# Designs tried in a protein design chat: VHH binders against Gluconolactonase (gnl). Part 4

Target 1, 316 residues: Gluconolactonase (gnl), of Zymomonas mobilis subsp. mobilis (q01578)
Amino acid sequence: NGSTIGKITKFSPRLDAILDVSTPIEVIASDIQWSEGPVWVKNGNFLLFSDPPANIMRKWTPDAGVSIFLKPSGHAEPIPAGQFREPGSNGMKVGPDGKIWVADSGTRAIMKVDPVTRQRSVVVDNYKGKRFNSPNDLFFSKSGAVYFTDPPYGLTNLDESDIKEMNYNGVFRLSPDGRLDLIEAGLSRPNGLALSPDETKLYVSNSDRASPNIWVYSLDSNGLPTSRTLLRNFRKEYFDQGLAGLPDGMNIDKQGNLFASAPGGIYIFAPDGECLGLISGNPGQPLSNCCFGEKGQTLFISASHNVVRVRTKTFG

## First folded at step 4 (VHH; framework vhh_8emy_2)

Design s20 (from g37b with S100R)
Fold by ESMFold2-Fast, scan of step 4:
Structure s20 (fold): chain B 316 residues (1-316), chain A 123 residues (1-123)
Amino acid sequence: as target 1 above (316 residues)
Amino acid sequence: QVQLQESGGGLVQPGSSLRLSCAASGFTFSSYWMHWVRQAPGKGPEWVSSISYSGSSTNYATSVKGRFSISRDNPSKTLYLQMNSLRPEDSAVYYCARERGYDWEGSYYFDYRGQGTQVTVSS
């Protein structure tokens, strides 16, 4: 009994190789406090997604629908009063070890979850002895390095949180050998991130209404940033058009097309930076993140109180 | 054309119960998350509770968790708030609100809100 929401808007005929404007945006899950961090688990053929304020991680299959995968998903119960806005898990990716790697707001760490046993372990929870704020999203290089963001969104009062130990909101790179590098400390609200398929570029969103940007960092041979350029500023969409959302989660297909959350929905950018189209949900409700799943062509999108799917012509 | 009308407020003693109602009209009620928000004298609005489209998911502010219960009846287009073990600090004007969206600081924003119903808890 699937319903559909939203619409697909075409800005360029180049969209036709990726997505038809008539493709339905199908609701696959609803009644979620805030959907986030969808990840497709190939070994088992299921979707996981986070509900960070609810401290729940849910599982979806087409046959069984939605069930609870982890509760709590992040911080152990009881939650300390007045310290956490989002005690749960957030962004997720399947790592090279087949485990679910989790940006965990409530545990304030990058966590690893066994998809079969559901056992959890801490990967990293600090930089130079100071606890992370609340990790939000992560992305793997082919070599097994993981890039992740650490905005204050999990913490009550954000930058003014009583438990915040860092004086910045960072972007980090964790090497397979355990080396942790702070690669950007100057963003106000680092959020989603993705590597280009050739790994020469790192995309990072900044979800600050005063600076609602998607940045492109040029990477050296060691995967470290050397410079950045602006992909797009969304002030007009947010303030002039009144569109819902701020630059948030993102993902990338095998051709290097970027699918990025921003005011109005999921924007599709070609590798050259041209904006090709927009996937929109319910008016006033942000589309916060996305992942590819099933046989690689289905785009799953976290859409406020819903999770939706869109069948594309591209492969993630 | 969108209207939200609260009722059920009043003056009660500490430890009492009240049930608030909100009658909705002019929109497809079952397509919206609904919220209760309160505002005490001299304070800003405080989010109290939310309920999903079907009513299967409910959320509560920590100050009211275990004492208040939100529910909805989609056929009658009515939202409810059952308030038990009322305390003087629960005194406020209670508004039902239709969710429009969410700001990135963790606040809900609403496109429509009712006129409110006054709840006063005093001996």
Scores: ipSAE 0.376, ipTM 0.711, lowest interface PAE 3.4, mean pLDDT 93

Design s21 (from g37b with G101A)
Fold by ESMFold2-Fast, scan of step 4:
Structure s21 (fold): chain B 316 residues (1-316), chain A 123 residues (1-123)
Amino acid sequence: as target 1 above (316 residues)
Amino acid sequence: QVQLQESGGGLVQPGSSLRLSCAASGFTFSSYWMHWVRQAPGKGPEWVSSISYSGSSTNYATSVKGRFSISRDNPSKTLYLQMNSLRPEDSAVYYCARESAYDWEGSYYFDYRGQGTQVTVSS
């Protein structure tokens, strides 16, 4: 429709195969407390997105606009006083079973939700007897393994939360047979993540302003990390340029181009690591996450109080 | 210049109602999320409620949910807080606040707040 925000900035002529600089950034939803974790549900052709501080999961379609899908989306009401900053759902993906898999900050678990009945069930809520902090985002391998992050953002007082059981903020891999592996315990604020299409690389954001990094992990044939390299440090963008946001959510197209939230908006990286362009929203407002939807060429972006849509030339 | 002026506070008995108002000037009121924040004697500020640009989305602290109602009138540039079933623990100075940012740690930042209006709930 007629409402647009932001701009697209071209850093490399390689961007032209993915996105035109003149493409409008269309506002499809507004008046949201904090938009996060958009996911396109092919069975039903609708977008879901989280509002974690509001404890609401919303649904969008072009013909009906925005409606409530789940309320509460995460922690059951009443919320315990002083224990949660973000009691709601956060990152989401459609699993191989057709259900919506949810990084649920308030329930402190990976949950799955039936998109028709809206019934919920716990997939996993602990590692070796200790409750997760507040799962934030997840990504599926083609084999059905799920990678997810467990930063403390859902908990009041973060690392100093009185209900936090783990002394680290982890990145985990849950295999289809139920085996849970802790694959990284050394990141301060693990957040968004994505697998390369050939699944040889796992990208992980660290949303700590002291270490605002996107890491690339090399994976072995079992999907476990063997080494890592730094894709980019965003300290200069955050501190020197004063750009809004920190490394957060991400997604990847079929050609391996990474669309990653960082200070200033959604950065587009080629598979070789070259930064091709930037999608920016309103000045001072972060773009936190994204997903591909519709027929695979539409990028939906959670943009602070808004959700926006950008038509691409690539397929997710 | 940005100005926010609260009014409507007073001394009331438990179970009473009060309606607070905040008159805004010096900015495009309809372009900002607005908040109510309170501060009780000897305590830090506590976020109470928020409202979106259009008023279609509202949020409440657990302590006031079901008792308080936030609303706005964009043409008159006024923010309201309807407070029902008041309790002694609701006693505080209530501030109208303009949202400046929301950070990755889930915290609201306010760039302006008014002078406050005193609410005292006591027999």
Scores: ipSAE 0.013, ipTM 0.426, lowest interface PAE 7.9, mean pLDDT 91

Design s22 (from g37b with G101S)
Fold by ESMFold2-Fast, scan of step 4:
Structure s22 (fold): chain B 316 residues (1-316), chain A 123 residues (1-123)
Amino acid sequence: as target 1 above (316 residues)
Amino acid sequence: QVQLQESGGGLVQPGSSLRLSCAASGFTFSSYWMHWVRQAPGKGPEWVSSISYSGSSTNYATSVKGRFSISRDNPSKTLYLQMNSLRPEDSAVYYCARESSYDWEGSYYFDYRGQGTQVTVSS
């Protein structure tokens, strides 16, 4: 109630169809170790968000505020000493079955959670017999296929983790029939991802400060990548401007506008790749991910120790 | 002008307890996550513990979990670290630090740190 942070910066008049620069960025939740993976659950009208280092998944409603939804959210207690940096849940989406699909960092799996019973089940935890690193984010195709990323962020010592089984950090596609494809193995820190509304493009963030890129993959009719192009490199924003954050979570509206975490906040890109604007939070604090919720015109953003809400003119 | 002033260090025997304090001034203390960081002789800084704005969320390095407790008193603008069952390897200068940012690799970044208070655990 009444607390606002940050600012909205306009780079193009095309932003005016999406968002007004005077729109308040409202703080709805605080005291989170690291906010991540917000998802709106239409059946029940509530927001869920992850706190991966704390191993907690929280719930928010406008009338009741914040409560605990799952504790632990990922890895079962007790957590093995020295093996996990982020034992909790991370990115989340509501699947076509109405379940909460979770990129579960500590369980090292894609999980399903029943939003009513809170019971969990494993969807997939390995590729060709090797355990995933720590799944981070996921995005559904209209076909029911799910794309997900598997960086090492959940594991202590990252790529040098004692329990890491894969020698790469992958991007995967799980088909509705159970077929699992490794679609990219060459990214150092694959993180957030999103499909264009026509599903001809897959956006993927790489959250490595040495290669802070958002990539665009062209997809064939089977949803598999055929080529990629660079949407944007954020080295200048990170190193020269000293802006907080790295390419991380993202989401897309029904018109194909991309809302992507990068150094400085959530960047808004038109379908043609033009950067239209930037939503910023507190100085020095990254905005890591976002989702649309409520009646489809509310953007929720995970903002370091906070979760914020921004009213948009577009629908997610 | 941001100021952080630690106190409460000293020479103690293994198995002893100490309570460190950090007096903050020059900023809105209740609007910042606060941390304890330590540096042992010949070593780089090691993150020890963090506490949220209200104190409802606390985190600990695995080396101190179950032995140390972080707390804060926002009205008095004071951060605390209760250290129990002290070990020789806990010997270090302990710094109170104000959080500026947190990154994807679990690294905390601090814009202000105090002068430190020496803790020596020895027979």
Scores: ipSAE 0.158, ipTM 0.583, lowest interface PAE 5.1, mean pLDDT 92

Design s23 (from g37b with G101P)
Fold by ESMFold2-Fast, scan of step 4:
Structure s23 (fold): chain B 316 residues (1-316), chain A 123 residues (1-123)
Amino acid sequence: as target 1 above (316 residues)
Amino acid sequence: QVQLQESGGGLVQPGSSLRLSCAASGFTFSSYWMHWVRQAPGKGPEWVSSISYSGSSTNYATSVKGRFSISRDNPSKTLYLQMNSLRPEDSAVYYCARESPYDWEGSYYFDYRGQGTQVTVSS
């Protein structure tokens, strides 16, 4: 049937090397409570995506469509009354071990899931004895270190949650040897993140409407931040233009082009910071996250109640 | 203009059942997720249940799971909530609500609400 939504807006002729403005935004999944954290599993050729409020992880293939992969995806049943807003899985990446690494909002941990057996194991659930808030997204370095964010979105009453143990919302780096570093504690709502292909930069979204920013951190040789600069502030898009969404998930292609969720849809930034274009969905519906799949030239986007795909000229 | 009209509330004894209805108009009902939300005296709104466009996916608050059932009839543009084994704690004004864009800081996923129907559970 090939249902399509939204539009692609061109801000710079540099977009033409990445994406045609006439490319259809094709709906591949619908009837999702909140789509999030898409990941392409190359060994098996399928998409996984999270539904954190519903506590479900779904699978999609072009031949079979949508099916349930894990239910529950995060917190075990029964869910404690009044403690969780999002008990499910959220952001996901395939790790160097071939396992699905999950920012698990309800378990309050980084988890590993075996894609064949569906067995779960905890990677890390605390920093210096204090439980994480609700991990949201993660990104791997080539060395196998994993960066992840820990906003309070999974918890009822957010920062005022009675089970929240940390007095901050952190960005962390877990080294392959098990060393856990708190690399940023000053963001109000850290959310999506991505490394540049040369790993000299870490991009981090802040989904606070009072400070709706995408930050760029300069990294030293040990993968630790030394400074940051502002990529973009989205207050005018959110408040003046009334566009749906806040800075959320992101991903990066092999050329270093950033595909980042913000008010209005997925924005495309060149490595030099120029904004090249915007992929928009249905009016009033945020596009929350994205990943590359299908031989690396298909962008999958979590689009509120839908998951969509867009064919690109670039490789993820 | 969007209109949602709830009905079916009333005074019932503990252990009783009620079926709430919501008649929708002014929008393409089959294109929206729909929700039931309740507000008890002196408390903030509490999300109760949600249903997808086609009715294929439903979700429930932990406090009502196994007792309440949400359904919809797209041809008649009507949303339903079947409430079984009612308890005094279920006493509230019940609102039919249309889906809204996800609110990162909110507890509920709706942008328009009807006038409500009162449910009172007492002996």
Scores: ipSAE 0.015, ipTM 0.353, lowest interface PAE 7.8, mean pLDDT 90

Design s24 (from g37b with G101D)
Fold by ESMFold2-Fast, scan of step 4:
Structure s24 (fold): chain B 316 residues (1-316), chain A 123 residues (1-123)
Amino acid sequence: as target 1 above (316 residues)
Amino acid sequence: QVQLQESGGGLVQPGSSLRLSCAASGFTFSSYWMHWVRQAPGKGPEWVSSISYSGSSTNYATSVKGRFSISRDNPSKTLYLQMNSLRPEDSAVYYCARESDYDWEGSYYFDYRGQGTQVTVSS
């Protein structure tokens, strides 16, 4: 709405090339049940963001503010009783075809949406005949392959859901030719993900309070993981400091700086893994995901009941 | 200012090899990811291959994996595409492209393309 929230904390003077600690965190949208999956649509100059529990996808423009883009955004209404916590769309990216690609929690699929006609089509909804849990976020390679996560958050009772068909929560890679690979099945709550600029690394968040980690996977020339290392464990921030949120969405700038949701807000990591700073909401307010937009320097952040923006010195 | 000039195309028989070159000028070549994109008559553009700043990371479309090899020579500001075991479906105009400064919301566009070089695989 034009007010501000939170604060920016500097951990390293290296932050000064990316962001000033005095930069306001401006509220641009309010009254959202749970804001998620912001994406900037360059052709049209607008922001889209999801409200997964409300089953709404909203649009924001600088001149008109917030409007409804899709309702329902995910599962067709009426929603089956007792089966869904989050029937709506979640994470989104503009694909190489100019369509909005959607991690659709309620339809349990990766979907495409035409930004002009608003027509939807299913890209993929199963792996080897079993329906996905509830896709959460996605990230494109330059080749047009899409990486996506499939935690159970959309389903009532999570892992114990009556409609869950898979006995794991996966990370998948869909190649441009339609080949679908399960690239990680051992994470309890895979959530946000991002590729490094040179695409040798895949970052993946695990939003489990018992293992609140951000992992870095080394990728081979085919974009498949060969190993992983821990970027950071957030148990201290969550349990000892009582900070809001868990490792969730993320995005990356052109220099390889990672902007990652975790307990306390959006953490900024240099390509070498050093933590440079933190963008925080108000006490108790999780910051769940982010994207770059406008002329590439504005960071939009989903912040619980709000969407906010921060003017950076870097380009996404 | 920015110029990309492709060469090396031609008419060849199925199973043949061709090496495409792209001469870059007007920018710091070693600071950009570079791509090969192709467009067949009546079809939209198809991404073929990409290479990182240093050449240490390469990616390929599934349709060309194992047959095509991308490389670069930063001192000479030249991008290459080695194409082996060519098939009729590889027939297209091949464009050298510089990766743009577009936002990284999972979307890319190429801010410069060359004029292209025609590859025809027939007979």
Scores: ipSAE 0.000, ipTM 0.137, lowest interface PAE 17.7, mean pLDDT 89

Design s25 (from g37b with G101Y)
Fold by ESMFold2-Fast, scan of step 4:
Structure s25 (fold): chain B 316 residues (1-316), chain A 123 residues (1-123)
Amino acid sequence: as target 1 above (316 residues)
Amino acid sequence: QVQLQESGGGLVQPGSSLRLSCAASGFTFSSYWMHWVRQAPGKGPEWVSSISYSGSSTNYATSVKGRFSISRDNPSKTLYLQMNSLRPEDSAVYYCARESYYDWEGSYYFDYRGQGTQVTVSS
């Protein structure tokens, strides 16, 4: 319909190589309970996005608009009363096998979905015999290893959930040969994550209002973290400025620019850590996650009750 | 100037029905998700129900699911809550609220709320 929302704010002239401040932020989907985990499926030219509280995965194309792809998207119905806050699918990526890999809050697993048949299979649902909390987001290495986060957001009462088996909220690495490593157990609310293009760095969001951080981990040649540094703390933006959102989903372009959800919208960071700009949506509404799609120069953003599209000069 | 004005409350018997209305003015009503929130004497506010821009998506607290129905009429800028099979524990002041955002711990945040309408379910 050509509806636009929000604004783009420039913090550095370095933004001009990535995005023009006058670029419209186009609404492509609306009436979603909570939009999350957008992924572009190149083989078919469509967008998928999750609605985790609603237990629905939706599909969008420019010509047909929005339709249901999976319902239920996560936990099988009927949903057990009082156990799940978010029974649906969440973050998604297309894997090296062409399948849709899903961080599935309700099934408490990394799932794989065939984009043609819509058949689902479990990739991994436990670490050393204990069920995951509620996987939230994932990111592939070029070698086919998958990094994923396991916060308690899918579970009623979060850390105090009666069905929670782990006493931590983890970040995991699943290698192509099936080896599962717990790579971080000390974050309160691990959420979005992304690898740098050279795979020397792993970015991880912590969506806790008490420690609203984006961390950057240095990785060894085996893809395992050796140290971390703080990219940004968002307490000022959240508490002092009252901006909507917490560090959440993220994605990265081919030049290594990070597009990260945080209070106020999607922040754009250069590979050196400089903050270049901010994409904001409707006043008071968080932008929770993003992905590149179409011909690689379109950024899709989950924007609370909406999904929006922004044309970029960069490629994802 | 944003204004939300609730009406339709009253004293009813258990098992009865009531329909609450909220008249909105001073903003583009069709551009906001709308909510009903209630507050019983001596208790904190409890979220009751939400509705999307078009009305195609609705959500309910577990305590009211199957008994309450939220709806909206965008041309008249009015939000409704149809309450069926009312129970004594439904007694509260009911507030119409305009959504600002939803956080990661399941909390809805509201930038505007009406003055409320009293619902009493007794005897």
Scores: ipSAE 0.252, ipTM 0.640, lowest interface PAE 4.3, mean pLDDT 93

Design s26 (from g37b with G101T)
Fold by ESMFold2-Fast, scan of step 4:
Structure s26 (fold): chain B 316 residues (1-316), chain A 123 residues (1-123)
Amino acid sequence: as target 1 above (316 residues)
Amino acid sequence: QVQLQESGGGLVQPGSSLRLSCAASGFTFSSYWMHWVRQAPGKGPEWVSSISYSGSSTNYATSVKGRFSISRDNPSKTLYLQMNSLRPEDSAVYYCARESTYDWEGSYYFDYRGQGTQVTVSS
């Protein structure tokens, strides 16, 4: 169809190896309440994406366009009145088993979905007997461990939710053998996360406007954090520049370039932390998350009411 | 310059129907998601329904799902809310609202809303 939105802004000549500023930002899906958690399913060549407030998971192919994949995507119906703000699925990744692993805000669990049968199963729904808040995003290590965030965004009244059991908002690591570790309890709104390709670093966004940060955690050989440093604070972009969004979803290419949602759009950071460029959507509308797909060079971005596609020179 | 003007409220019996209208001006109506929000006496605002810019996607609060229907006419720049099987708990001032951004600390952020239209459901 050829409809495009937004623009690409270059901050460094180093962007030229990743993306041309003239690359079109193509609208591939529209009329979504809130697009989130795009994932490319190689064994079928299709995109899945979440609509957490609507409790729907949608599928896109270039030939057929958009269709419903799961409805409900998260919490079973009927949804309890006054308990959920976002009853649906959110962030997703294809696991090493070929299943879709889902940060399921409404079920308050990490779920698995069979991409063919659409059958669901719970992976983990609690830490030491206490139910998760509302898992938001996840990222796999090469060994099959999964890191995930557990902010309160799915729950009505957030931290003050009547059903919230934990007195913190955690970042967790689930080992392939089933061991669950709480690796960070001090973030107010942990959201998106990604591992560096060498798995020495874990990036975590904090979507609190009072502390709108992207953190970098140094990991030991067991995949556990030893220290953290600040990649960037977005308080200036949010408050002084009035840019839409907060640090949210992210993904990483094979060279270690980070593609991270923050006020203004998707920021591109080199492995050394230099900010190279920005992909922006419609004025006033956040870009919340992204994934690589097709033959590995296409970046799909959840863009408020739209899902967009950007063809890059890098591989995810 | 952005203006939203609601109409169609009134006093009705339980089980009745009402159709609310919202006339929009001062912006490109067809480029915005639109919402209905209500506020009952002594309570905070409650989101009721949303509609995409094309009208192909609609969403409803659990309390009104199956009873209310949101629609829009982009050529006339008008938003509608068809309310069926009205209950006393639906009594509120109903506001037409233009969506700005999704709020991480809430559900929706509205940059403009109208003056409201009063709906009273009582026997």
Scores: ipSAE 0.062, ipTM 0.496, lowest interface PAE 4.7, mean pLDDT 91

Design s27 (from g37b with E99D)
Fold by ESMFold2-Fast, scan of step 4:
Structure s27 (fold): chain B 316 residues (1-316), chain A 123 residues (1-123)
Amino acid sequence: as target 1 above (316 residues)
Amino acid sequence: QVQLQESGGGLVQPGSSLRLSCAASGFTFSSYWMHWVRQAPGKGPEWVSSISYSGSSTNYATSVKGRFSISRDNPSKTLYLQMNSLRPEDSAVYYCARDSGYDWEGSYYFDYRGQGTQVTVSS
């Protein structure tokens, strides 16, 4: 509707190939309780985004604006009293089957949704007989394997939830043949994740204020991690600078530039780890996740009570 | 100065209704999401309900969904909570709160909260 927020800050001249600092950050949706998990559905030419605490998944097009796509988006109504903080859908990606794959916080599963019929089905809801906590985000490999995170954010009382069955918060890899691997159990709050275009690296955010980190895992030829390195710790940005947000969602362009939610907004990292720039909301406004859409150069960002759009020079 | 002043609490019988009000001042009320939070005796604070800038989006804790209704009047800078079919477990001090975002640790972050209004549901 023509309103803009925030600003773009340049840290390196290398940003100029990706984004102009004068590019407007356009508000395309408002009045959302907590916007999350935007995904562009190419075959339908529309954006979907989640509102996990509201248990709603919304759809946006430039011509029609915002409409309800699924309500409930996650857990069936009525929601059990006192068990869920976020009963809705969260992170989403279009899978190789053309379905919307959903990190479904309230159903505690990876789900598939048909973008036309809106029929949903469970992909996986447990590891070795124990129910997932509340899957948060997911990312596909070219081979069709899906990586996903399972923090406790959907559950009331988090790690102390009465219904939590796992004593860790995991990062998992589901292979196309159905094999499920627990690839990281030592993170306190695994959240967003992304694969590099060559799939040699997996980026994972940890949204714990005590260890607000973005990690880079080196992957072997089977897509399994062999080591990790710290990309960045955001303790200074969060505590010393008082910036809003914690390491959360992320996405990656075709050149390997990482667009990662952290305190202050969406940080842009080159493949070598240099921080090139920052897309910020208004003061105090967290930017939680992002996706590329339209013809591949538009970055959509979930921005607290808003969803915003930024035109880039790069392709997602 | 930001101020939030709750009213409308009291002692009622189970099954009764109450409407809580919160008068806001010192900020642009229409630019903020608003929340109702309650704290029962011996328990920590529990988020109850939230409402968007315009009132077009509302959300409720599972314990109150279908019984409580949040609304706002931006011209008068007033937030409301209509509470129906009250139960003994709804007894708490109710606070209105100005939104400042999510706490990743499972609670809403509020930059300002009112002094509260006591609701007691007992026979």
Scores: ipSAE 0.000, ipTM 0.345, lowest interface PAE 10.3, mean pLDDT 91

